VHH binders against Translation initiation factor eIF2B subunit alpha (eif-2Balpha). Designs and how they scored, part 19

Target 1, 305 residues: Translation initiation factor eIF2B subunit alpha (eif-2Balpha), of Caenorhabditis elegans (p34604)
Amino acid sequence: MVQESIISSFRGKLENDPSKSTSLATVETLLEVLDRSRATTVAEFQNELNQVVAALEKTDYSSTSIRSAADLFTRFTSLAPAALLDQEDFSQVLDLYRQRARSFIKNVRGSRAKISKCARLFFTHHMNILTHSYSKVVLETILDAHKSGYHLHVWVTESQPDASGKLVFEELKKNGVPTTLVLDSCVGYVMERIQAVLVGAEGVMETGGIINKIGTVNVCIIAKSRHVPVYVCAETIKFVREFPLNQADIPQEFKYRTSVIERNNLELEHPDVDYTAPEFLTLIITDVGAMKPEAVGEELIKMYI
Short names: E, the ipSAE of ESMFold2; O, the ipSAE of OpenDDE; V2, 0.75 times the mean of E and O plus 0.25 times the DockQ between their complexes.

## First folded at step 8 (VHH; framework vhh_7aqx_2)

Design T2 (from T1 with S110Y; at its last look DockQ between E and O 0.89; V2 from the best seeds 0.74)
Fold by ESMFold2, look of step 8:
Structure T2 (fold): chain B 305 residues (1-305), chain A 126 residues (1-126)
Amino acid sequence: as target 1 above (305 residues)
Amino acid sequence: QVQLQESGGGLVQAGGSLRLSCTTSGFTFSDYAMSWFRQAPGEEREFVGAISWSGDSTDYADSVKGRFTISRDNAKNTFYLQMNSLKTEDTAVYYCAADRRFYPGEFLDYTEYDYWGQGTQVTVSS
């Protein structure tokens, strides 16, 4: 019962701009819903949003990114003073929501630049960095540091089975960043040369742990054993209200594409992501500053209060 | 109860030096990033510099780079600002602030910090 045009608009945003995150496309799509809304109550509007989010989660794009972005969009947008809610015409409430949504999206668009500048405060001028898989935030952070005169050598895992690390390797090479592409199994071999691990996150859990491309937990365990700091670059739109203790606690929709869940026996499938507990992470570097993993829960509470 | 107390302020001639201290209690000092701010009469509070939890990373406002140095001693729960080559423009009340987050200057909304000191006056005479 959700309009197919909304799902097509969502896909179009991602297909037309390869640099656009699933998170940003989600909130831009929800703004379209808000702009067209004829809801007359808060509850009616919230139900309208929930139906769209459920439809977006049926795509094969990241459920973690869609859910976290939608939850934060709803929370940030739906704060209205009681006096305004007493109005006979709900359109004033919707106009306030639209204004807040546009401000929220502006902040989301600026997040990568803020993260890049914050991350540089932890770099040395000559540095060997290991990164796993493909993160748009990590890529932008590395390129920003390179343009700013840092002499980096970047070790990129291939990231099987999709080999997404090859894309990062080629983009870094194209921009003149010294880089080496390695097998996922090579991480232990190279770690003694590494001064920092820099990874993205598909989701940052309230525990301060992360969900990211399969293989991330292995990288972080090896880094911990060698006392190499692990820096996670993640926008606050990636924060998720989950409290996992282990891999099993992670919802299956975060680990598998929707099409896999619908058709396959999950006992026979390997997951697309893994969970890295906060004890293996050094810092979460965000658009609101760098923090130790244990501070993430406090930041989430502030967003939802 | 968390307390931050600045000290070491006073009157100094232009070109002189002054060292501010911020002593802390009521929280685990090493879990907090620390910042100095200053506020001149009639002006907004402005960022001076910040230091990470361990002291390994710092950030400074452009107006004080090369003249001011921030440091911390986690064993003494104390945070310092060494001010050299002082100018009359440096006249302000200087505040110590603490937050679980390490804030580069461009991210600063000073209203978002967890804890503040009461301030110490620095006056630079010509």
Scores: ipSAE 0.544, ipTM 0.823, lowest interface PAE 1.7, mean pLDDT 88
Fold by OpenDDE, look of step 8:
Structure T2 (fold): chain B 305 residues (1-305), chain A 126 residues (1-126)
Amino acid sequence: as target 1 above (305 residues)
Amino acid sequence: QVQLQESGGGLVQAGGSLRLSCTTSGFTFSDYAMSWFRQAPGEEREFVGAISWSGDSTDYADSVKGRFTISRDNAKNTFYLQMNSLKTEDTAVYYCAADRRFYPGEFLDYTEYDYWGQGTQVTVSS
């Protein structure tokens, strides 16, 4: 019953606020768990969080985003002085965790604005940008640049099978940004007109590669072959300790929705995401600055020490 | 061992120009974004400007924008701060810093940068 309530809360956060990311909803939900926790030991509390995370991962929301957010949240909140941990009264430790959790969430909420600001350092005033699929941070970045006086033309892929790119196209058009919707199969054709590729990520891997909407790897390979820079806009909360070597090495839970895994023959299904190796990426633009893909591993280590 | 060494500091009259250099060793220079900071007596260390890995992107504090220019020579493991139209308020110890990340100066605390130089004194007289 408690788990159902938590899942309901999680879903409610996303349904009631379309601008809210899965990652943010995840950590907000975990904060609620923390606020209500009556754990008396670190182990007990960690177990409680793990149970909640497991439940969230059973939803059809991005498992990659949930996992990365949950891992970082847990790591960040679990830091306590030894002196506090040695006390019989665990309530003080929980209070510290709560304080740290709130600070963490505050930073997460401000991440898009920072990314947007950082990204503009790599923009020219008149540039053609190609984006793939629907990314809230990418959309915000483009809109902010437009409002700041950049004259951008944005090429948006349809991003089949759900045509999520059409949503981006409509939003850009509504805001007066010159935009062109293109077929996924036309990416190679239009790349000659593109000065930069701008994409989001469901997850940033330890390799410096990204997991993102199916078709991302195609776009990035084509861009690389034409010497067009590929910029990834991603919050640090999307960083995850995974080290895939190839497409097949991506966890199934990242590739498919839970409902698909449970009900369908995966041999007949197309994955929802693909892996783009670091050699096809130019920069990862984050709320803690822009970095080369090779630097991601080091930053990830810093987050977990 | 990682080393960053500033040079070019000194006394200059208001309205004058000065060029600082930072020479580095002990790390792959091209893998790092480089930054200039300054600290006046009794003040906190403040961001001056930064340059990306290849030099294609730069960022400056509002107080120095249009007057200061940062450049780098990756073959020489050196980057520079050209200071023009100097003001008395530019008087400070100037530090070079290195980090694998490139970001606006307000994003991170200066204590989070990977490497620092020893600093060079710049004094602007009226």
Scores: ipSAE 0.839, ipTM 0.927, lowest interface PAE 0.4, mean pLDDT 93
ESMFold2 (binder alone), look of step 8: mean pLDDT 82; pTM 0.835

Design T3 (from T1 with T111Y; at its last look DockQ between E and O 0.91; V2 from the best seeds 0.75)
Fold by OpenDDE, look of step 8:
Structure T3 (fold): chain B 305 residues (1-305), chain A 126 residues (1-126)
Amino acid sequence: as target 1 above (305 residues)
Amino acid sequence: QVQLQESGGGLVQAGGSLRLSCTTSGFTFSDYAMSWFRQAPGEEREFVGAISWSGDSTDYADSVKGRFTISRDNAKNTFYLQMNSLKTEDTAVYYCAADRRFYPGEFLDSYEYDYWGQGTQVTVSS
């Protein structure tokens, strides 16, 4: 009953606010769990969080985003002075965790604005940008740049199979941003006109590579072959301690929705995401600054120490 | 051992110019974004400007924008701060810093740089 309530809360956060990321919804939900927790030990509390995370991962929302957010949240909240941990009363430790959690969430909420501002440092006033699929942070970045006086032309892939790029196209058009919708198969054709590729990420791997909407790797390889820079806009909360070597190494739960895994033969299914190796990426633009892909591993370590 | 060494500081009259240098060793210079900071007596350390890895991107504090220019020479493991139209309020100890991340100055309150220089004194007289 408690688990169902938690899942309902999680879903409600996303359904009631379309601008809210899966990552943010995850950590907000975990904060609720923390607020209600009656754990008396660190181990008990951690177990409670793990159970909730497991339940969230059973939803059809991005498992990559849920996992990365949950891992960072847990790490961030688990930091307490030894003096507090030695006390018989665990309530003070929970209070500290709550305080830290709120601070963490506050930072997460401000991450897109920081990314947007940082990204503009790499923009020229008149540039053609190609984006793939629907990314809230990328959309916000483009819109903010436009409002700041940049004259951008944005090329948006339709991003099959769900045509999520059409949503981006419509939003840009509505806001007066010159935009062109292109077929996924036309990326190579239009790349001669592109000065930068701007994409989001469901997850940033320890390798410096990214997991993102299927078709991302194609776009980035083509861009690389034509010496077009590829910029990834991603919140640090999307950093995850995974080290895939190839497409097959991507966890199954990242590639497919839970409902598909449970009901279908996966050999006949298309993956929802692909892996783009770091050699095809130019920069990862985050709320803690822009970095080269090879620097991601070090930053990730910093987050976990 | 990592080392950042500032040079070029000194006394200059208002309206004058000065060029600071920061020479580095002990790390791969081209893998780091470089920044200038300054601290006046009794004041907090403040961001002056930053330059990306290849020098393609720069960011400046509003107080120095249009007057100061940052550049870098990766072959020499050195980056520079050209200060023009100097004002008395520019008087401070100037520090160079290195980090693998490149980000706007407003982020500085929340993050620490990997490496710091010892600083060089710049005094602008009226």
Scores: ipSAE 0.824, ipTM 0.917, lowest interface PAE 0.5, mean pLDDT 92
Fold by ESMFold2, look of step 8:
Structure T3 (fold): chain B 305 residues (1-305), chain A 126 residues (1-126)
Amino acid sequence: as target 1 above (305 residues)
Amino acid sequence: QVQLQESGGGLVQAGGSLRLSCTTSGFTFSDYAMSWFRQAPGEEREFVGAISWSGDSTDYADSVKGRFTISRDNAKNTFYLQMNSLKTEDTAVYYCAADRRFYPGEFLDSYEYDYWGQGTQVTVSS
């Protein structure tokens, strides 16, 4: 089936390149749909994209990442001048969409490098850094600072239940970065030694708060209590138009995999993510610069203007 | 109404020093990162340096690193450029700019700054 072929392509992108984010794989998959499209109207094309996005969201990859990437892909690629939309030959519109999509994806591919360079400007030359879970952009940021002569010691939480922090620990050791792996429950103990917390985000909310791997809110609260700055490294493709007030406000699709939702009593299930309010964050460091959490809403408006 | 006003420009001999000021009003200065740009006649605007909201982080163009220092005084809503060891190549109109974002200068081709000053002329004679 067509949708199953596209889903297999999506999974293949992530399985064949461990460094590829779910967000990037999403937009690359949507470009494949666009390249193959024979739509003759904007509405027909939008329906085609919506069907693919719905199918991608049924995988067990991050729904937050898929939704935010798909929304931004659609916003950045499907705008056209009114004069062009009035033409009988929709193929010219599709060609414009393809050109915009390729430019958009090129920018997304470069985002980690931009974030890494920007984040380095907030580091001191000798620094103990705490990171929670596995974020490819945080890992690249730390490695880039190390190569640039920053003398870092990195404290990595194990990040249960999947122990994804062990991947960060192993990669940092391979690259000669002094690193210590700790239990998630050890954060309060070690925070006295920490000069900055670096975390990623699965989503950056319009309020300036973040959704990230379970345990992130604990790290950030402890950091706040010790006056340790919390830097969030996040691509703008992760920005979402959501405004949760508390943990209960997080949509279930963000907290649990589809298979868990359909088959289990969610009151008994371990959530995969938590919400950290903007008051516990110092800066959001993005591919369009660093910003205070309060500025995220304004930046989202600019992206959708 | 937002205003950025540069001052302190003028004529100076090579090897000399000059201090530019950018006085601001009409916005919450401490919410904005600040940057200096310059433009020589017939050339595109060039990044000089940027400073974060509190002044704790800075970035400079390679051509001025070690010679120029930027700073800010959030109590006075004022942003500064101290230029030392001036060269004739530093001759340009200097602009201050404000943005809610702080972005390294080498990647600023994707930025549209929120506010710009009118510029002040700096002329360095041999």
Scores: ipSAE 0.577, ipTM 0.844, lowest interface PAE 1.9, mean pLDDT 86
ESMFold2 (binder alone), look of step 8: mean pLDDT 82; pTM 0.834

Design T4 (from T1 with E112Y; at its last look DockQ between E and O 0.11; V2 from the best seeds 0.00; counts 0 for: pae E 7.0 > 2, placed apart)
Fold by OpenDDE, look of step 8:
Structure T4 (fold): chain B 305 residues (1-305), chain A 126 residues (1-126)
Amino acid sequence: as target 1 above (305 residues)
Amino acid sequence: QVQLQESGGGLVQAGGSLRLSCTTSGFTFSDYAMSWFRQAPGEEREFVGAISWSGDSTDYADSVKGRFTISRDNAKNTFYLQMNSLKTEDTAVYYCAADRRFYPGEFLDSTYYDYWGQGTQVTVSS
């Protein structure tokens, strides 16, 4: 019953606010769990969180985003002075966790604005940008740049199979941003006109590579071959301690929705995401600044220490 | 051992110019974004400007924008702060800093940088 209620809350957060990221919804849900927790030990509390996270990962929302957000949240909230941990009363520790959790969430909420501002440092006033799929942070970044006086032309891939790029295209058009919708198969054709590729990420790996909408790796390889810079806009909450070496190393739960894993033969299914290795990326633009892909591992370590 | 050494500071009249240098050693210079900070007596350390790894991108505080220019020479492991049209309020100890991340100035907390120089005094007289 408790798990159902938690999942319902999680879903409600996303359904009621289309601008809310899966990551933010995850940590907000975990905060609710923390607020209601009656745990008396660190181990008990951690177990409670783990159970909730497991339940969230059974939804059809991005498992990558849920996992990364949950891991960082847990790490951030688990920091307590030894003096507090030695006390018989665990309530003070929970209070500290709550305070830290709220601070963490506040920072997450402000992450897109920071990324947007940072990204503009790499833009020229007249730039042709290609983007793939639908990313809230990328969309916001482009719109903010446009409002700030940049004359951008945005090329948007349709991003099959769900054609999520059309949503971006329509939103840009509505806001007066010059935009062109292109077939996924036309990326190579249009790349001669592109000055930068701007994509989001469902997850940023320890390797400095990213997991993102299927087709991302194609776009980035083509860009690299043409010496077009590839900029990834991603919140730090999407950093995850995974080290894939190839496409096959991507966890199944990242590749496929839970409902597909449970009901279908995966051999007949196309993955929803692919892995783009760090050598095909130029910068990871985050709420804590821009970094080269090779610097991601170090930053990730810092977040977990 | 990592070292950042500032030089070029001194006394200058208002309206004058000064060029600061920061020479580095002990790390791969091209892997780091570089920044200038300054601290006036009784004031908090404040961001002056930053330059990206290859020098393609720069960011400046509003107070120095249009007057100060940052550049870098990766072959020499050195980056620079050209200060023009100096004002008395520019008087401070200037510090160089290094980090693998490139930050917008308004987001910067001095605690986030990996490496710091010892600082050089700049005094602008009326």
Scores: ipSAE 0.807, ipTM 0.909, lowest interface PAE 0.5, mean pLDDT 92
Fold by ESMFold2, look of step 8:
Formats: sequence, structure tokens, C-alpha cells
Structure T4 (fold): chain B 305 residues (1-305), chain A 126 residues (1-126)
Amino acid sequence: as target 1 above (305 residues)
Amino acid sequence: QVQLQESGGGLVQAGGSLRLSCTTSGFTFSDYAMSWFRQAPGEEREFVGAISWSGDSTDYADSVKGRFTISRDNAKNTFYLQMNSLKTEDTAVYYCAADRRFYPGEFLDSTYYDYWGQGTQVTVSS
């Protein structure tokens, strides 16, 4: 009942606010758990969080986004000084955790604006940009640059099978951004017109590679072959501690929705995401600044130490 | 003829402030991203901060974040560095540089900028 109520709250956050990321909804949900917690030890609280995270990962929302957000939330809250961890009065520890969690969530809410502002460093006044799939941070970045006087022409892939690129195309048109919708198979054909590829990520691996919508690796390989830079817009809450070398190394729960895995017919399905190795990426533009893919591991260590 | 000229350097006490200017001519300033670099004796030039062509976005080296602010005035073709809370470690020759678009993956590397100023000395005394 407790987990069912929490899962319903999580779904409600995402269903009632289309602009809210899965990552943000995850940490807001974990704050609700923390606010209601009656744990008397750190171990009891950690177990409580772990059970909720496991339940959230069983939904059909991005497992990559849930895991990365939960790992950072848990780590950030566990930095309480040992002097405050008296065993008799754990409520003071929980209050410190709540204070730290609220500060963490405030930073997460501001991350898209920081990314959008940093990304302008890499845009020219007139620029052809290719984007694949629907990323809320990429869309915000493009719209903010347009409002700031950049004359962009945006080439959007359809992003089959969910056709999420059509939503991006329509939103850009409504805002007066010159936009061309293209087939996913047309990326090689149009790349010679493109000055930069701009994509989001569902996860940024410790290797500096990314997990993103199926087709992303194709776009990035083609961009590399044409010497077109690939910029990834990703919040640091999307950073995960995984070291994949290839597509096979990606956990199945990152690639497939839980409902697909439960049907146990993966040989008949294709994944929702793919992996793009760091050699195909130029920069990762984050809420803490722009970095080369190889710097992600160092930034992850700073977040966890 | 392209010209970048830094000014405003000098001697200042630790904890003090200085404002550097970079006046430009001979190119369309509003099309260029601008950066400050600095070089201490016997060291390589190091990145200080960058600003987009419009002035709407900035990035800074970690060592100067919160203390230094860059800005530009496209109407005057001038680029600025406000340095507050100066430390003796900030002593260096400061250079302005221009690039039409930051090169992918290399915008922090001084070797890829199109135009450079001659530098201005900043000396921070204890």
C-alpha cells in the first residue's frame, strides 16, 4: 500500500506536468518518502529508499534516469557529519537529510537554464542544427537561443517508432523557429548542411558515452565522419556509474520497458535506446559547465566523494 | 587590419579589484566569441573565461569562478574582465582573444583562437 501510493504519486507528477523530467520526479518522490519516514537508523532509512527505488524502476519510465537520480539523491543525503548521528535521536538526522534533499532538488530544478545558457557559447549567430528525438533540455536550449536573437534552422528527425521528433518539430514551428522534419534514414543525406548535432541523454556513463533514444548512435557516427560536432545537453543528475564498452554491455532494463521484459519476448522487440561511445561525442554541456566526454568520470568521483 | 588592445592592468593589493578592457577593431566584433587568457612567468597560457557573441552566456575557469565577471559591449566593440577579491596567484599577463565560433572540444585551448591582443600585466601584491 505504501509503495502503491508512492508509485501513484510518482506517475501523477509526470502525467500532470509534461515539462517535468523523470529524474526530477524521482527525487521529488524520494523527498516524500524522506518526509514521511519513521526510520530510527541510517540502515533502516537506506533500506526504505532502496525498496521505493526498486518499485519505481519497475514502471515503464526510463530506468536510467531513475537510477542516476536516486543514486545521487541517496549519496547527497548520506553526507551527514558523524557527530549528528546519535542513535537515540535519529529525528535530527532525518531533519538534516530533509534540508539537504531540498537544497539538492532546488539545484536540479535550475539545471536546464544553466545548460541552455552554457550552450550558447557554441552557437553561431546563423546555424543549422540537427537534433534527434525529443529532449526537454535540448528544446529549451533551442528556444532560449531563438529568443536571444540566434537565427537557427533546426533539422529534426522523426525519431521512430514513437515519432517524438514530430512533437519537437511542431513546438519549434509554433515558436517561429525555422524547422525541417526529416526521416531517420535521411541523416546521412542532410549532414553536409549541418554545423552541429545537439542531442539529449537519458544517461551519461562514467566512460563519457551516452544512453539516448534509439538512432542516436547512427546520428553521431555520421556526424563524426563528416566532422560535425556533437553536443550533448545533459543534467549532471543523468550521470551514472556504468562502464559499457558496447551495445551488449548495456543492462536490459535500460534498453527495454519493464512491461516488455515481463512478457519475456525480447528476441521479438528492439530496444528503446542505444549507446554512443565517447569517441563520437564532442562535448557534454551540463549544469556545471561544458566538459569533454573523458572528464565525466572525474566529475562523477567529485559527486560521490 | 585586426587589432585587439588590452588595458586596465597594473599593481593592486590582495583582496582588491581591477577592471580590464579589450578594445577591438578590424573585424565584426558581434560575430565573435571572446575569451580572456592569462600567463604567469614560466607557465603556459591558461583559460580564464569566455563569453558568447551576444554576451548572454559565459563560462569561467574554476580558479576564478565567483570572483571574476566578463562582459561585452557590442556597440563599443569592447570586451571586459572585472576582477574582484584578487589573490597573489592571479598575477599574470592577461590576454584577450577572439574566435568566430569555439572549436569543438578545444575552446579552452589557446592555440585555436583567430586573433589575440598584446597582453596587459596584472600584479597582485600581498
Scores: ipSAE 0.037, ipTM 0.562, lowest interface PAE 7.0, mean pLDDT 84
ESMFold2 (binder alone), look of step 8: mean pLDDT 82; pTM 0.828

Design T5 (from T1 with F107W; at its last look DockQ between E and O 0.92; V2 from the best seeds 0.78)
Fold by OpenDDE, look of step 8:
Structure T5 (fold): chain B 305 residues (1-305), chain A 126 residues (1-126)
Amino acid sequence: as target 1 above (305 residues)
Amino acid sequence: QVQLQESGGGLVQAGGSLRLSCTTSGFTFSDYAMSWFRQAPGEEREFVGAISWSGDSTDYADSVKGRFTISRDNAKNTFYLQMNSLKTEDTAVYYCAADRRFYPGEWLDSTEYDYWGQGTQVTVSS
């Protein structure tokens, strides 16, 4: 009953606010759990969180985003002075966790705006940008730049199979941003007109590579071959301690929706995401600054220390 | 051992020019974005400007924009601050800093740089 209620709350957060990221919804849900927790030990509380996270990962929302957000949240909230941990009354520790959690969430809420600001450092006033799929942070970044006086032309891939790029195209058009919708198969054709590729990420791996909408790796390889820089806009909350070596190493739960894993033969299914290795990426632009892909591992370590 | 050393500071008249250098060792210079800071007596340290890894991107404080220029030579492990049209209010100790991240200067309050120089004195007389 408790798990169903939590899942319902999580879903409600996303359904009621289309601008809300899966990551933010995850940590907000975990905060609710923390607020209601009656745990008396660290172990008990951690177990409670783990159960909730497991339940969230059974939804059809991005498991990558849920996992990364949950891991960072847990790490951030688990920091307490030894003096507090030695006390018989665990309530003070929970209060500290709550305070830290709220601070963490506040930072997460401001992350897209920071990324947008940072990204403009790499923009020119007249720039042709290609983007793939639908990313809230990328969309916001482009719109903010446009409002700031940049003359951008945005090339958007349709991003099959769900054609999520059309949503981006329509939103840009609505806001007066010059935009062109292109077939996924036309990326190579249009790349000679592109000055930068701008994509989001469902997850940023410890390798400095990213997991993102299927077709991302194709776009980035083509860009690299043409010496077009690839910029990834991603919140630090999407950093995850995974080290894939190839496409096959991507966890199944990242590749496929839970409903597909449970009901279908995966051999007949196309993955929803692919892995883009760090050598095909130029920069990861985050709410803590832009960095080279090879610097991601170090930043990740900092977050977990 | 990581080392950042500033040079080129000194006394200059208002309206004059000065070029500061920061020479680095002990780390892969091209993997770091570089920044200049300054601190006047009795004032807090303030951001002056920054340059990205390859030098393709720069950021400047509004107070120095159009007057100061930052460049870098990765082969020499050195980056520079060209200061033109100097004003008395530019008087300060200037510091160089390094970080693997590149970000807007206004984020100084929330960000710690990996490495810092010892500083060089710049004095602008009226």
Scores: ipSAE 0.858, ipTM 0.934, lowest interface PAE 0.4, mean pLDDT 93
Fold by ESMFold2, look of step 8:
Structure T5 (fold): chain B 305 residues (1-305), chain A 126 residues (1-126)
Amino acid sequence: as target 1 above (305 residues)
Amino acid sequence: QVQLQESGGGLVQAGGSLRLSCTTSGFTFSDYAMSWFRQAPGEEREFVGAISWSGDSTDYADSVKGRFTISRDNAKNTFYLQMNSLKTEDTAVYYCAADRRFYPGEWLDSTEYDYWGQGTQVTVSS
């Protein structure tokens, strides 16, 4: 099946460029499908995309990131002007989709720089920041502020079980950012020193809540109890049309690696992500501006129109 | 109906001061970030300054830093621009604008703000 070669292409994009997000790799992969498509109807094309997305979601990369990116890519391509839908040759519709997809990808590639500049509007000159897990956009934001003359001290959780926070800690040290690595269980102990929590997201729900590395909800609850603002740095490609009510509402595909789910043995593993409800978040800082969590639903609708 | 109405414009000598107000109605003011823009004849609209929902964060154009101060009073649904040490280059029509998002002024796409006022003329004479 064609899906095996497309999955290999997807993995190659991520392996050949360590800075590339799963979201960006997803939409670049879907553009490859669109470029090769010989579909003659919208339904035929949508079926091609759905099959590829299903295959990508079976990989061990973030299912949240893949689903959100694919949903936006698909919906972006379906927002065609009525005049073009009157065309007899579907090839012209595909050419418009290709043009729109390339424009969309350009915007996605510039998202981290925009988020970094927007986030600076909320920084003070001397600031203790707590971050949890590894987020490429958060790391870029911190480094950009440091290079711009902000005197930051960054407190990084280890982010067990995968210890991805150690990578953030090492990269910050390498760049001369004052940094302290802490246990995940130490968040309550250090929160009195923190002026802001800065985290990424694997998905931003329509409710304004987020899916992120396990432990994020603990950080955010503690921050709220101490009146420390929580800033989420997230590209709009990570916006997802989901309305979870609690941790149980989060699909298992978001919580566990595909290989773990296929073994059906969850007694020995913890979920990879958790859900943080919008009441524990202060701002979502995006490539289209900073917004309160309650505004996410309205901004998501604008992206379809 | 959403309304943004600027007031306080007029003629001022160089070196003088002027205070602009933007009174708002028809939306929940505290849910919106607010911005001042200006436009001189024959020029593009230029960002002047923006203020976050609560007033805790601000951003100013380099050309006005230190001379202009923005503020808001959420109880009165009013947004202000205090203009000090005015220069002839400050002559323009000044507009207030509102958006649910707060973002850097360098993203100067005035067509993306949700609501705009009609503007008030500020003229600085030599």
Scores: ipSAE 0.637, ipTM 0.867, lowest interface PAE 1.1, mean pLDDT 86
ESMFold2 (binder alone), look of step 8: mean pLDDT 82; pTM 0.837
ESMFold2, look of step 9: ipSAE 0.597; ipTM 0.844
ESMFold2 (binder alone), look of step 9: mean pLDDT 81; pTM 0.827
OpenDDE, look of step 9: ipSAE 0.856; ipTM 0.932

